# Ledger of designs, part 27: VHH binders against a7h7h6

Target 1, 199 residues: a7h7h6
Amino acid sequence: MPSPAPSGLAPGFLVAAPALGDPNFAGSLVLMAEHHGEGALGFVVNRPGPVTVAEVLASVDEDLRRAAEANGRAGAPVLVGGPVQPERLWILFRPGGIGADAEGAVPVGNGLSLGGSRELLEALVRAPRGDPFLLLLGYAGWAPMQVEREVAAGAWVPLELEGSDLVFDVPLEQRWETAVRRLGLEPGGFLVGGGGASA
Below, E stands for the ipSAE of ESMFold2; O stands for the ipSAE of OpenDDE; V2 stands for 0.75 times the mean of E and O plus 0.25 times the DockQ between their complexes.

## First folded at step 18 (VHH; framework vhh_vobarilizumab_d1)

Design ctl (at its last look DockQ between E and O 0.01; V2 from the best seeds 0.00; counts 0 for: pae E 12.4 > 2, unsure alone 63.6 < 65, placed apart)
Fold by OpenDDE, look of step 18:
Structure ctl (fold): chain B 199 residues (1-199), chain A 123 residues (1-123)
Amino acid sequence: as target 1 above (199 residues)
Amino acid sequence: EVQLVESGGGLVQPGGSLRLSCAASGFKFSSYYMAWYRQAPGKGRELVAGINSGGSTSYADSVKGRFTISRDNAKNTLYLQMNSLRPEDTAVYYCATIWKSESGSETSTLQKWGQGTLVTVSS
């Protein structure tokens, strides 16, 4: 689990520049959950995977699947959080009825918490108010000082985490563009560095 | 025009201290992540320290506990306080940023580097 202590670029977003050469992150919006001397950990929060929340829940507990269906959450895609440990399930949620540190979860910041326990999953799925959550498979990892190099190189543009709205209130397909606009840039005219590319 | 101008480099003895400055202009300094790099003779450019807009910092292992990156947003200046300097710290130090440039109706994000300042640690 990532450290709850904010440092460097975490908590925050990284907005992939159009010129980013890594296909794993092209057009990606990354939530930075951890950043320190030992490296960084983040989650791509705008890449849908091939499976739905319902399918994942069905593999865990059919009752959970039914609960999710009843709450209108079953059809949502599970996101691809990154290339590292693609089999590992993460839960990103907005604390409300469920506390920020509930069931082993850790606060990321600004209304976001991260967990991975079955208990947390059950609590969120069965929550009466339907607190928003995302399921993600895998995460993005950086070696020490790697993310800083990539930022300096213009591969990523840092965006401050002002709230969880970008993650939960903006459709997946619009999150990157919305982030770009929040940077004061136009998605169609997003150029980075001397070798900038248009989005 | 966006400019980064490093200063403060020089010759210092091992164990000595030096403070580098990077004067930034031409962009909203306070809004951007800033970093220090260095390049020693015969080596590649190395990231030394970074600081985000919120003031959170990161350091290379080789400089942890010795170097401190900071920023003064009112002065549009980035600093690198270097203590307990070692011969292996000898390098040209560079200030770097990603800045936003507006030209007409278009806005772009650009990388910018300073010219560098030489730090020599020698007895």
Scores: ipSAE 0.018, ipTM 0.298, lowest interface PAE 6.6, mean pLDDT 86
Fold by ESMFold2, look of step 18:
Structure ctl (fold): chain B 199 residues (1-199), chain A 123 residues (1-123)
Amino acid sequence: as target 1 above (199 residues)
Amino acid sequence: EVQLVESGGGLVQPGGSLRLSCAASGFKFSSYYMAWYRQAPGKGRELVAGINSGGSTSYADSVKGRFTISRDNAKNTLYLQMNSLRPEDTAVYYCATIWKSESGSETSTLQKWGQGTLVTVSS
């Protein structure tokens, strides 16, 4: 029997360290959905884009936009999930029964699921007290061993996924600093203490 | 069906200007988010600028202050004014919108692309 892969970074978060200079990821909080020997896949969950939920729904069905407006969901931004396939729409949701049976939805862990179907989107929008959801465009991808090297170099700090509040409840602009505090660090000290020689 | 046709690309020297246009047809243009993306040789497509149906704009950091996106809903036309061009702006530029999948009801294929227009900024 082949040896199991080392314990991975998914499910979990990666918190961008101050030394990370890539403009796609500076100041980001990334939800890791997959991590295995062939690489990793994740989503930036704190970067709003210029597209609103209403605009996505109008492109599908005007009646869906109307339903989202009635429920106060039409004005939320669609997030920029990462630089890979920036045209690809993803649905991140906390299933509470609605959409739990949607084909193609994949559990991430700790009450988070990913999907991408119109059927799922319609179910989430039309439910009277629907499950929380986010829309994202694009994703972050890592080649084999790439994310491990970046963590070892201090570009990312892993944070355990202990619920979904960072994704749904904490305001976008507070997510990175909230994650830093959950690591036991102060955001100011995190910035000042950067720049280890081996990194 | 849905068509997006880019024009206005060409060869320009560093520091020069160019204006791109995108003629849209086959959908209610005024209701949709519109964007410009670009793809340099050997790289993935990246967002350059976006404009929503209400006229709010956003820009990639690399082009802020140099590029201006705009739309004319009466003419179904999207524009990108590009000033102070640099060699790193060399790419094929694509007009894009979010559109429902023609082959199915999958939200993962909402975006529609034009054929692109080449912008070359000489060394």
Scores: ipSAE 0.000, ipTM 0.254, lowest interface PAE 12.4, mean pLDDT 78
ESMFold2 (binder alone), look of step 18: mean pLDDT 78; pTM 0.774

## First folded at step 19 (VHH; framework vhh_vobarilizumab_d1)

Design c11 (at its last look DockQ between E and O 0.74; V2 from the best seeds 0.64)
Fold by ESMFold2, look of step 19:
Structure c11 (fold): chain B 199 residues (1-199), chain A 123 residues (1-123)
Amino acid sequence: as target 1 above (199 residues)
Amino acid sequence: EVQLVESGGGLVQPGGSLRLSCAASGFKFSSYYMAWYRQAPGKGRELVAGINSGGSTSYADSVKGRFTISRDNAKNTLYLQMNSLRPEDTAVYYCATIWKLEVGSETYRLQKWGQGTLVTVSS
């Protein structure tokens, strides 16, 4: 039952370097869900959007909004997952309860699962002691070799996905800073690419 | 926080004109469909006019040729020019944005509203 070694940047995080100026990604922490020869797919996990979980649920079915409020699961913002298909809802969750068996859920790795169906959304919302989840709108995509070039150019610093705490337990505004510190850096002194050496 | 703030309402004689404005903030205004709705006393809200991100417009039959919707994406502002006003146009006018939401294979609408501005057309 040994798992093959990861071949790329997924599963894992990309930490935006300070020099990254693209408004879609400045200051971002990206969860990498896929990385292969045809490109890469990821989600920004620290950018709150103007839409709340309650508002998404009310648009789908007001009964779902009420159920989420009863279970204390309606107050969070929906994240801006990236600039591609900003109308498309994604659900990122830590399975271990009722939501783990929902239709269409796919493991990402290290206790994270990804889905997008209404059935999954209902299962997560209605489970009183169910799995933690995040809602995201849109995703980030990279063409073949694009993410590799951006890492080599110092736009991103890879961070291993050792657990799911950055996605579910660390507050949104602290996620980038926490990731930088896990790389052994301070946010104010964060440098990407070539540095000094000591002897 | 998404904010839509209407202004320009007031009392006007039949046949007169008003220009409504809606200042938008908290989202990328240029990327989204914008609309004016109105609610007459004792009635539900009805669509008056809409304008998509590409500038294409639509109008309720009752206002075609009299009202003009427009947008200024540089100023994040939606406008409604209302000409040849009639007593039947008396209503609270609301600025709205309606966002497409896709969940699996299903499509839904996210709706955001302003607080409204009162237009009264009477002698």
Scores: ipSAE 0.544, ipTM 0.791, lowest interface PAE 1.1, mean pLDDT 86
Fold by OpenDDE, look of step 19:
Structure c11 (fold): chain B 199 residues (1-199), chain A 123 residues (1-123)
Amino acid sequence: as target 1 above (199 residues)
Amino acid sequence: EVQLVESGGGLVQPGGSLRLSCAASGFKFSSYYMAWYRQAPGKGRELVAGINSGGSTSYADSVKGRFTISRDNAKNTLYLQMNSLRPEDTAVYYCATIWKLEVGSETYRLQKWGQGTLVTVSS
């Protein structure tokens, strides 16, 4: 699990520049969960994966699938969080009824927590309040100083994490553009020079 | 989006042959285990044949020697050659991909299914 301590680019967003040539990250919005001297860890939060929440839950526990269906959450896509360990499930959630560090989760910052346990998954799916969560498969990883180089090269534009609305309240297809606008840029005219990301 | 589309089903006489196809898209086909399942009327869905990414195959005892599973990775297509068909082979046949899912320390199996194709063996 990533460190909850804010450092550098984490917590925050990275907005992919149009010139980013890596197909894994083209047009992506990445939530940076961890950034320190040993590297960085993030999640693409705007790329739908090939499976639904229902399908993932069904593979874990059919009762969870039924619960999610009853709560209207079963049809949501599981996101592709990144190219690293694409089989591993991650859970982003907004703490509420469930605490920020519940069931082994760690706070990312600004009302966002990250976990990956079955217990957390079950707690969120069955939560009476229906606290919002995203399921992601895989993550994005950077070696030491790699993300800094990529930012310097213009592959990514950092965006402050002011709240979790961009992750939970903005439609998936609009998240990148919304992020670009929050940078004070126009999506159609967004040009940042530099090389591609290799995460 | 993962798509699995079966075809090739139909009516055949006992002793006849059919070849089923499953067109796959939306994932890296060559990297995953693929399988055929079938569900006969009033029965549960059962594994018929499987093939891993390396091309190793497995079969249910009831179809061994009669059915052959194969894959064409260049075409993203899974096949099931069915020979010496029997009335008890009558079923809806489903194509499936199977993925590993890791949740914490636990490992699960994630399956994606096609819509199925009906095979009827009758005189």
Scores: ipSAE 0.668, ipTM 0.885, lowest interface PAE 0.4, mean pLDDT 92
ESMFold2 (binder alone), look of step 19: mean pLDDT 83; pTM 0.811

Design c12 (at its last look DockQ between E and O 0.66; V2 from the best seeds 0.60)
Fold by OpenDDE, look of step 19:
Structure c12 (fold): chain B 199 residues (1-199), chain A 123 residues (1-123)
Amino acid sequence: as target 1 above (199 residues)
Amino acid sequence: EVQLVESGGGLVQPGGSLRLSCAASGFKFSSYYMAWYRQAPGKGRELVAGINSGGSTSYADSVKGRFTISRDNAKNTLYLQMNSLRPEDTAVYYCATIWKLEVGSETYTMRKWGQGTLVTVSS
């Protein structure tokens, strides 16, 4: 699990520049959960995956699927969080009724927590308040100094994490553009200089 | 989006043959385990045949020697050759891809299904 301690680019966003050549990250908005001397860990938060919340839940526990259906969450897509360990489920959630560190979760910062346990999943699905959460498969990983190099090369533009609205309140298809605008740039004219990078 | 579209179902006489196809898209077909399931009226869905990414196959006892599962990775297509069909083979046949899901320390199996194709074996 990522460290809750903010450092460098985490917590924060990375906005993919148009020149980013990696198809895994083209047009992506990445939530940086961990950044330190040993590398970085993030999640693409704007790419829908091939499965729904219902399908994931059904595989875990049919009762959870039913609960999610009852509260209108079953139809949401599970996101592709990144190319690393695409079979591993991650849970990004906004603490509320469930605490920021509940069920083994760790605070990312600014109203976001990250977990991956079945207990957390169950707690969120069954939560009476309906606290928002995202399910993601896989994550993005960077080796030491890799993300810094890619940022320097213009592959990514850092965006501060001011709140969780970009993750939970902006439609998936609009998250990247919204992030670009928050950088003070126009999506159609967004150009970042530098060489190609692989993430 | 994962799409699995079955075809080839129909009415056939006992002893006849059918070939089912499943056109797959939205995922790297060649990397995943694929399977055929069937559901007869009033019965649960059951595994008929499976094929892994390496081409290794498995079959339900009830269809061994009669059915053959195969895949064409270049065409992203799964096949089920059904020979010596019997009335008890009557069912809706479903194509499926099977994925591993890891939740914490636990491992689960996910399945994506096609819409199914009806096979009716009747004289």
Scores: ipSAE 0.637, ipTM 0.878, lowest interface PAE 0.4, mean pLDDT 91
Fold by ESMFold2, look of step 19:
Structure c12 (fold): chain B 199 residues (1-199), chain A 123 residues (1-123)
Amino acid sequence: as target 1 above (199 residues)
Amino acid sequence: EVQLVESGGGLVQPGGSLRLSCAASGFKFSSYYMAWYRQAPGKGRELVAGINSGGSTSYADSVKGRFTISRDNAKNTLYLQMNSLRPEDTAVYYCATIWKLEVGSETYTMRKWGQGTLVTVSS
């Protein structure tokens, strides 16, 4: 049977161009989780928020906070995933054990899965091997054809998702620069006016 | 990091006034619900007054007409003007921000607290 055509920008990243002025997205690296006829959905993956993983877990169940601390999983920051529904928790993870088949989890592609349920949160926090995960609050959404127009206008530069290291291994403050270099550019190369005059 | 720092507490006679301040940092103050709570010795914390991002206020029945909550978003500061103070207003007063958290179909409340400032109303 014929397969549906693949989506254009998901899975993948959008790298904010330096001139992007929207405070929600300036300097951001966005993981694109869905891109189809009804629009697109993504998550900013380089913007730490004002809450900690421990604080989120304590609000849900103090026993979860204790389990995360015991497993060394409470030290990660909670990210600002985007401006839409900033109260809604999302979980990005690199599945290994039960996470691949966890109820409510959906593969994004290329070793990433997305979920948001309490059951998934508990399973990841309590996992002895410590499948990598990120907690995010809110998401970025695009109406039909909106993200395509923004890319065409130069607000975003697409970067292919070739692995999950930008989400889990590169430090937050280095993710945008690392993405720019993977596009074959220097971070200063986005700036009109060269790389600084001398001599 | 989120930081809430209260000031303005002290000793005051019944019928007197105090103005509490709470300096906020580490978050977008203008976007969040802010509140004052108080805790008398041996009791739990109780809500005194709240103010949402749009400036709408609410008050506990015990303080209506005597206390006024306000915010200055340009200075990231929350205030509580306390008039006609009574001995039963004696408590540690806490500045708080209250955030909604949704996990799947479940809703939770996340609260961030200041360290508190003591108000003593005694003759």
Scores: ipSAE 0.534, ipTM 0.790, lowest interface PAE 1.1, mean pLDDT 86
ESMFold2 (binder alone), look of step 19: mean pLDDT 85; pTM 0.834

Design c13 (at its last look DockQ between E and O 0.70; V2 from the best seeds 0.66)
Fold by ESMFold2, look of step 20:
Structure c13 (fold): chain B 199 residues (1-199), chain A 123 residues (1-123)
Amino acid sequence: as target 1 above (199 residues)
Amino acid sequence: EVQLVESGGGLVQPGGSLRLSCAASGFKFSSYYMAWYRQAPGKGRELVAGINSGGSTSYADSVKGRFTISRDNAKNTLYLQMNSLRPEDTAVYYCATIWKLEVGSETYTIQKWGQGTLVTVSS
């Protein structure tokens, strides 16, 4: 007999409810990459940080920064992915061909992959018609059962991962409200009532 | 955009005092190591004093006992109290923060600098 298919919050998004006051997560949209018995791991995808893509590349290799600028791939901020290991670079990308076999890259779902190697970074920035990518510093982690309790308490509203446009196409400042509207809610609905986070 | 803006430099006689300030913006100031560097004419930049997020301090031997670094995390401001100034302290003083960056198995740094404030110690 086939094993029952597991169900969880990854792949998917968590949309911060308005009452969530933790400064690490207030107003955030979190991409969930893993959710299993040992806990969960995700990335905030709507919080720009004080580091630019150009600065990351220049610290690694100035020639890499120049290549990224020539290809129009250097002008974005690096995102604050979460409070855990805030010095650790992560690369979220939509492989179209390049980077698909990169060492240590893992699929997240719906055409999204995560990696962290210098080799992957170089391949992505040097490819003029290459895969879309985002750079993130740090991640969010949940202990066993923690994210489930937080969802049940109404701190987060799960949203299905149905494409990658929220992370690549929607502007950073619009991602949270776009996610809320995709849930069938109004951003003000969390403030005055409505369809509710429990949906 | 990260900004570090120094102020408080000027002309002072030997034995005098100055207090430098660095207004920081564009990052979570309370979470990061901050430092003062200086650059005398014709020389490279040298570390003067550093202070980590927990408030622990370090000093170059040449300034120990005369200079005090401090931070006010509520005001996002770094300070350098400079006492018993000497002509050898003449330099442009820079506020800096240095951030660790890990890519794969490799470690790098990202450095952010202010524009500097001139301190001149002369009779």
Scores: ipSAE 0.622, ipTM 0.813, lowest interface PAE 0.8, mean pLDDT 87
Fold by OpenDDE, look of step 20:
Structure c13 (fold): chain B 199 residues (1-199), chain A 123 residues (1-123)
Amino acid sequence: as target 1 above (199 residues)
Amino acid sequence: EVQLVESGGGLVQPGGSLRLSCAASGFKFSSYYMAWYRQAPGKGRELVAGINSGGSTSYADSVKGRFTISRDNAKNTLYLQMNSLRPEDTAVYYCATIWKLEVGSETYTIQKWGQGTLVTVSS
């Protein structure tokens, strides 16, 4: 029997389960940023995209690319955040030197903030402390009650957001497995069809 | 990894024809604007032809009526049919994909390039 649909999935994670048949989300770890009666919004946080931080920054401002190069951040992949508006850049970051609501950003919860402005991007890239951030293209969206139905169907397993370590401190290719383990499950027995996170 | 691999270049006489191909991989080819650029010796890189995801095409004035850009989305391949070639068409031809990037209210573009293929038009 499918598990009952939980409420209040944001902030939190959704871990893709084997029952998930959507190739856009196979093997994905999704950060849920919003969940309410009008639907849900999240970001896949473990799928590398076909562009690098350097390439994105170079397109915006070559000086930003140089700054990122100088601090060793230019080579990181930009992630595919989801299929919705794939051209739109999102920025997940851990507040530190940059405030949680800096440059129009909004707190997601548990040490995560979300933004999308050029000003935020510039601030994070140039930040002396090197505050961690992820660049994502696109987002995942759910219609009203859709994510609940998918959870009930076993396509997603909710995982509590306990800090931002899963997003920033766990290697990209290990994030899903780590999340599965945190659920008390064995990754080897929790195989998702359709492939893993890849560009 | 995004890869663009051009082929079909070579030596041709004035008035001759060539067909360039660009094999694309590592991204959803059908969703993106594709273009051919060329760079002649001692000159800057210039746009030759472009084709959007919908199949609409554009051409530099210098090649209009002579060159045809096309795409086969099933094969992830971009083509440039070059007819009535002229010595001034001599250049390295590059395949490119151009992606739209939105950051806030601003729009940018990301470009990725192939290694190029040499076209030499000479008698």
Scores: ipSAE 0.679, ipTM 0.876, lowest interface PAE 0.4, mean pLDDT 92
ESMFold2, look of step 19: ipSAE 0.617; ipTM 0.807
ESMFold2 (binder alone), look of step 19: mean pLDDT 82; pTM 0.802
OpenDDE, look of step 19: ipSAE 0.678; ipTM 0.883
ESMFold2 (binder alone), look of step 20: mean pLDDT 83; pTM 0.810

Design c14 (at its last look DockQ between E and O 0.81; V2 from the best seeds 0.67)
Fold by ESMFold2, look of step 19:
Structure c14 (fold): chain B 199 residues (1-199), chain A 123 residues (1-123)
Amino acid sequence: as target 1 above (199 residues)
Amino acid sequence: EVQLVESGGGLVQPGGSLRLSCAASGFKFSSYYMAWYRQAPGKGRELVAGINSGGSTSYADSVKGRFTISRDNAKNTLYLQMNSLRPEDTAVYYCATIWKLEVGDYTYTLQKWGQGTLVTVSS
């Protein structure tokens, strides 16, 4: 069997450059979950929405909300994952007690898994010492060749997915600037000159 | 943060009129269904009137012809014009928005509420 080709931009991050003015993506850090000939799919991981985890869970089942409160996970915001299907819930989690492919979830690499089922949501919420998870509404989608053109045009700067820390350990409001610093740039350079300072 | 702030409630005689307002912030108001609910003391909340993003309206049978819901998307404000008020209209009136939530194959709703404004209709 031939050696598999490397994945393109997934798994990985796209860091929005200052030139990216689209309100859906300005200042965003995007986790790329899929990238293939039919296009790409990703999630903005640094944009808190107006809905909390508690509110989503209460709409599904009040007992899930209570379980999340007991674990201290009810007050976190649900993220705005992107403009496509903004009613659709996605679940990003760091597997541990729950397997990376549990309840129809798909590993996305380097300690991250992605799912969307009610069964997965319940399993994560009810698990003792539960795995960290984020809830997101909507996603970002790219048509064939679109994300490649946007990267070539300087709208996005790719960043390797080295681990899950940008998603689970870095506070939301610091994720974009942390990603910029990992690229060897200063966040202030993106605000002042519309491009990064040289290292 | 989503905020819905009602105003315009008060004490009114039967047959009188009031206009309720709801100032909305923290979301794209023009894109969402908005509604008025009411709750009499010791009773559950009931739908009074709704208006979708396209401007189509609906009313509970008990208020149809007397109440008019409207929205001003430029001001992010929802209104309820209440005419020919009756003692049974006495309630706390709540501004609400209702959002669709899809989890796997299941559909749920997310609901956001204001704190309410008291309307008392008394002879």
Scores: ipSAE 0.578, ipTM 0.818, lowest interface PAE 1.0, mean pLDDT 87
Fold by OpenDDE, look of step 19:
Structure c14 (fold): chain B 199 residues (1-199), chain A 123 residues (1-123)
Amino acid sequence: as target 1 above (199 residues)
Amino acid sequence: EVQLVESGGGLVQPGGSLRLSCAASGFKFSSYYMAWYRQAPGKGRELVAGINSGGSTSYADSVKGRFTISRDNAKNTLYLQMNSLRPEDTAVYYCATIWKLEVGDYTYTLQKWGQGTLVTVSS
């Protein structure tokens, strides 16, 4: 699990510049969960994956699938969090009824927590309040100083994490553009020069 | 979105042959285990044949020596060559992709299915 300690670009967002040539990250909004001297960890939060919450839950426990269906959450897509360990499930959630560090979760910052345990998944799916959560498969990883180089090259534009609204309240297809606008930039005219970024 | 579209089903006489195809899209086909299942009327769905990403195959005992599963990664297509068909082979045949899912310390299996294609073996 990533460290909850904020450092540098984490917690925060990285907004992919239009010139970013990596197909894994083109047009992506990345939530940075960890950033330190040993590297960085993030999640693409605006790319729908090929499976639904229902399908994932059905694989884990049919009762969870039924619970999610009853709560109207079963049809949501599981997101592609990144190219690293695409088989591993991650859970982003807004703490409420479920605590920020519940079931092994770690606070990312500004009302956002990250976990990956089955217990957390079950707790969130069955939560009476229906606390918002996202399921993601895989993550984005950077080697030491890699993300800094990519930012310097203009591949990414950092955006401060002011709240979890961009993740939970903005439609998936609008998250990148919304982030660009929050930077004071125009999505159609957004040009930050730089070499290709690989993450 | 993952899509699996089966084709090639139909009516065939006992002893005849059919070739089923499954067109896959929405995922990296070459990286995943693929399989054919079938469901006969009034029976449960059963595994017929599987093929891993490396091309290794497995078969149900009931179809060994008669059926051949293969894949064309360039075409994102799974095949099932069915020879020496029998009336008991009558079923809806489903194409499936099988993924590993890791949740914490647990490992699960996630499956995606096609809509199926009907194979009827009858004189």
Scores: ipSAE 0.658, ipTM 0.887, lowest interface PAE 0.4, mean pLDDT 92
ESMFold2 (binder alone), look of step 19: mean pLDDT 83; pTM 0.811

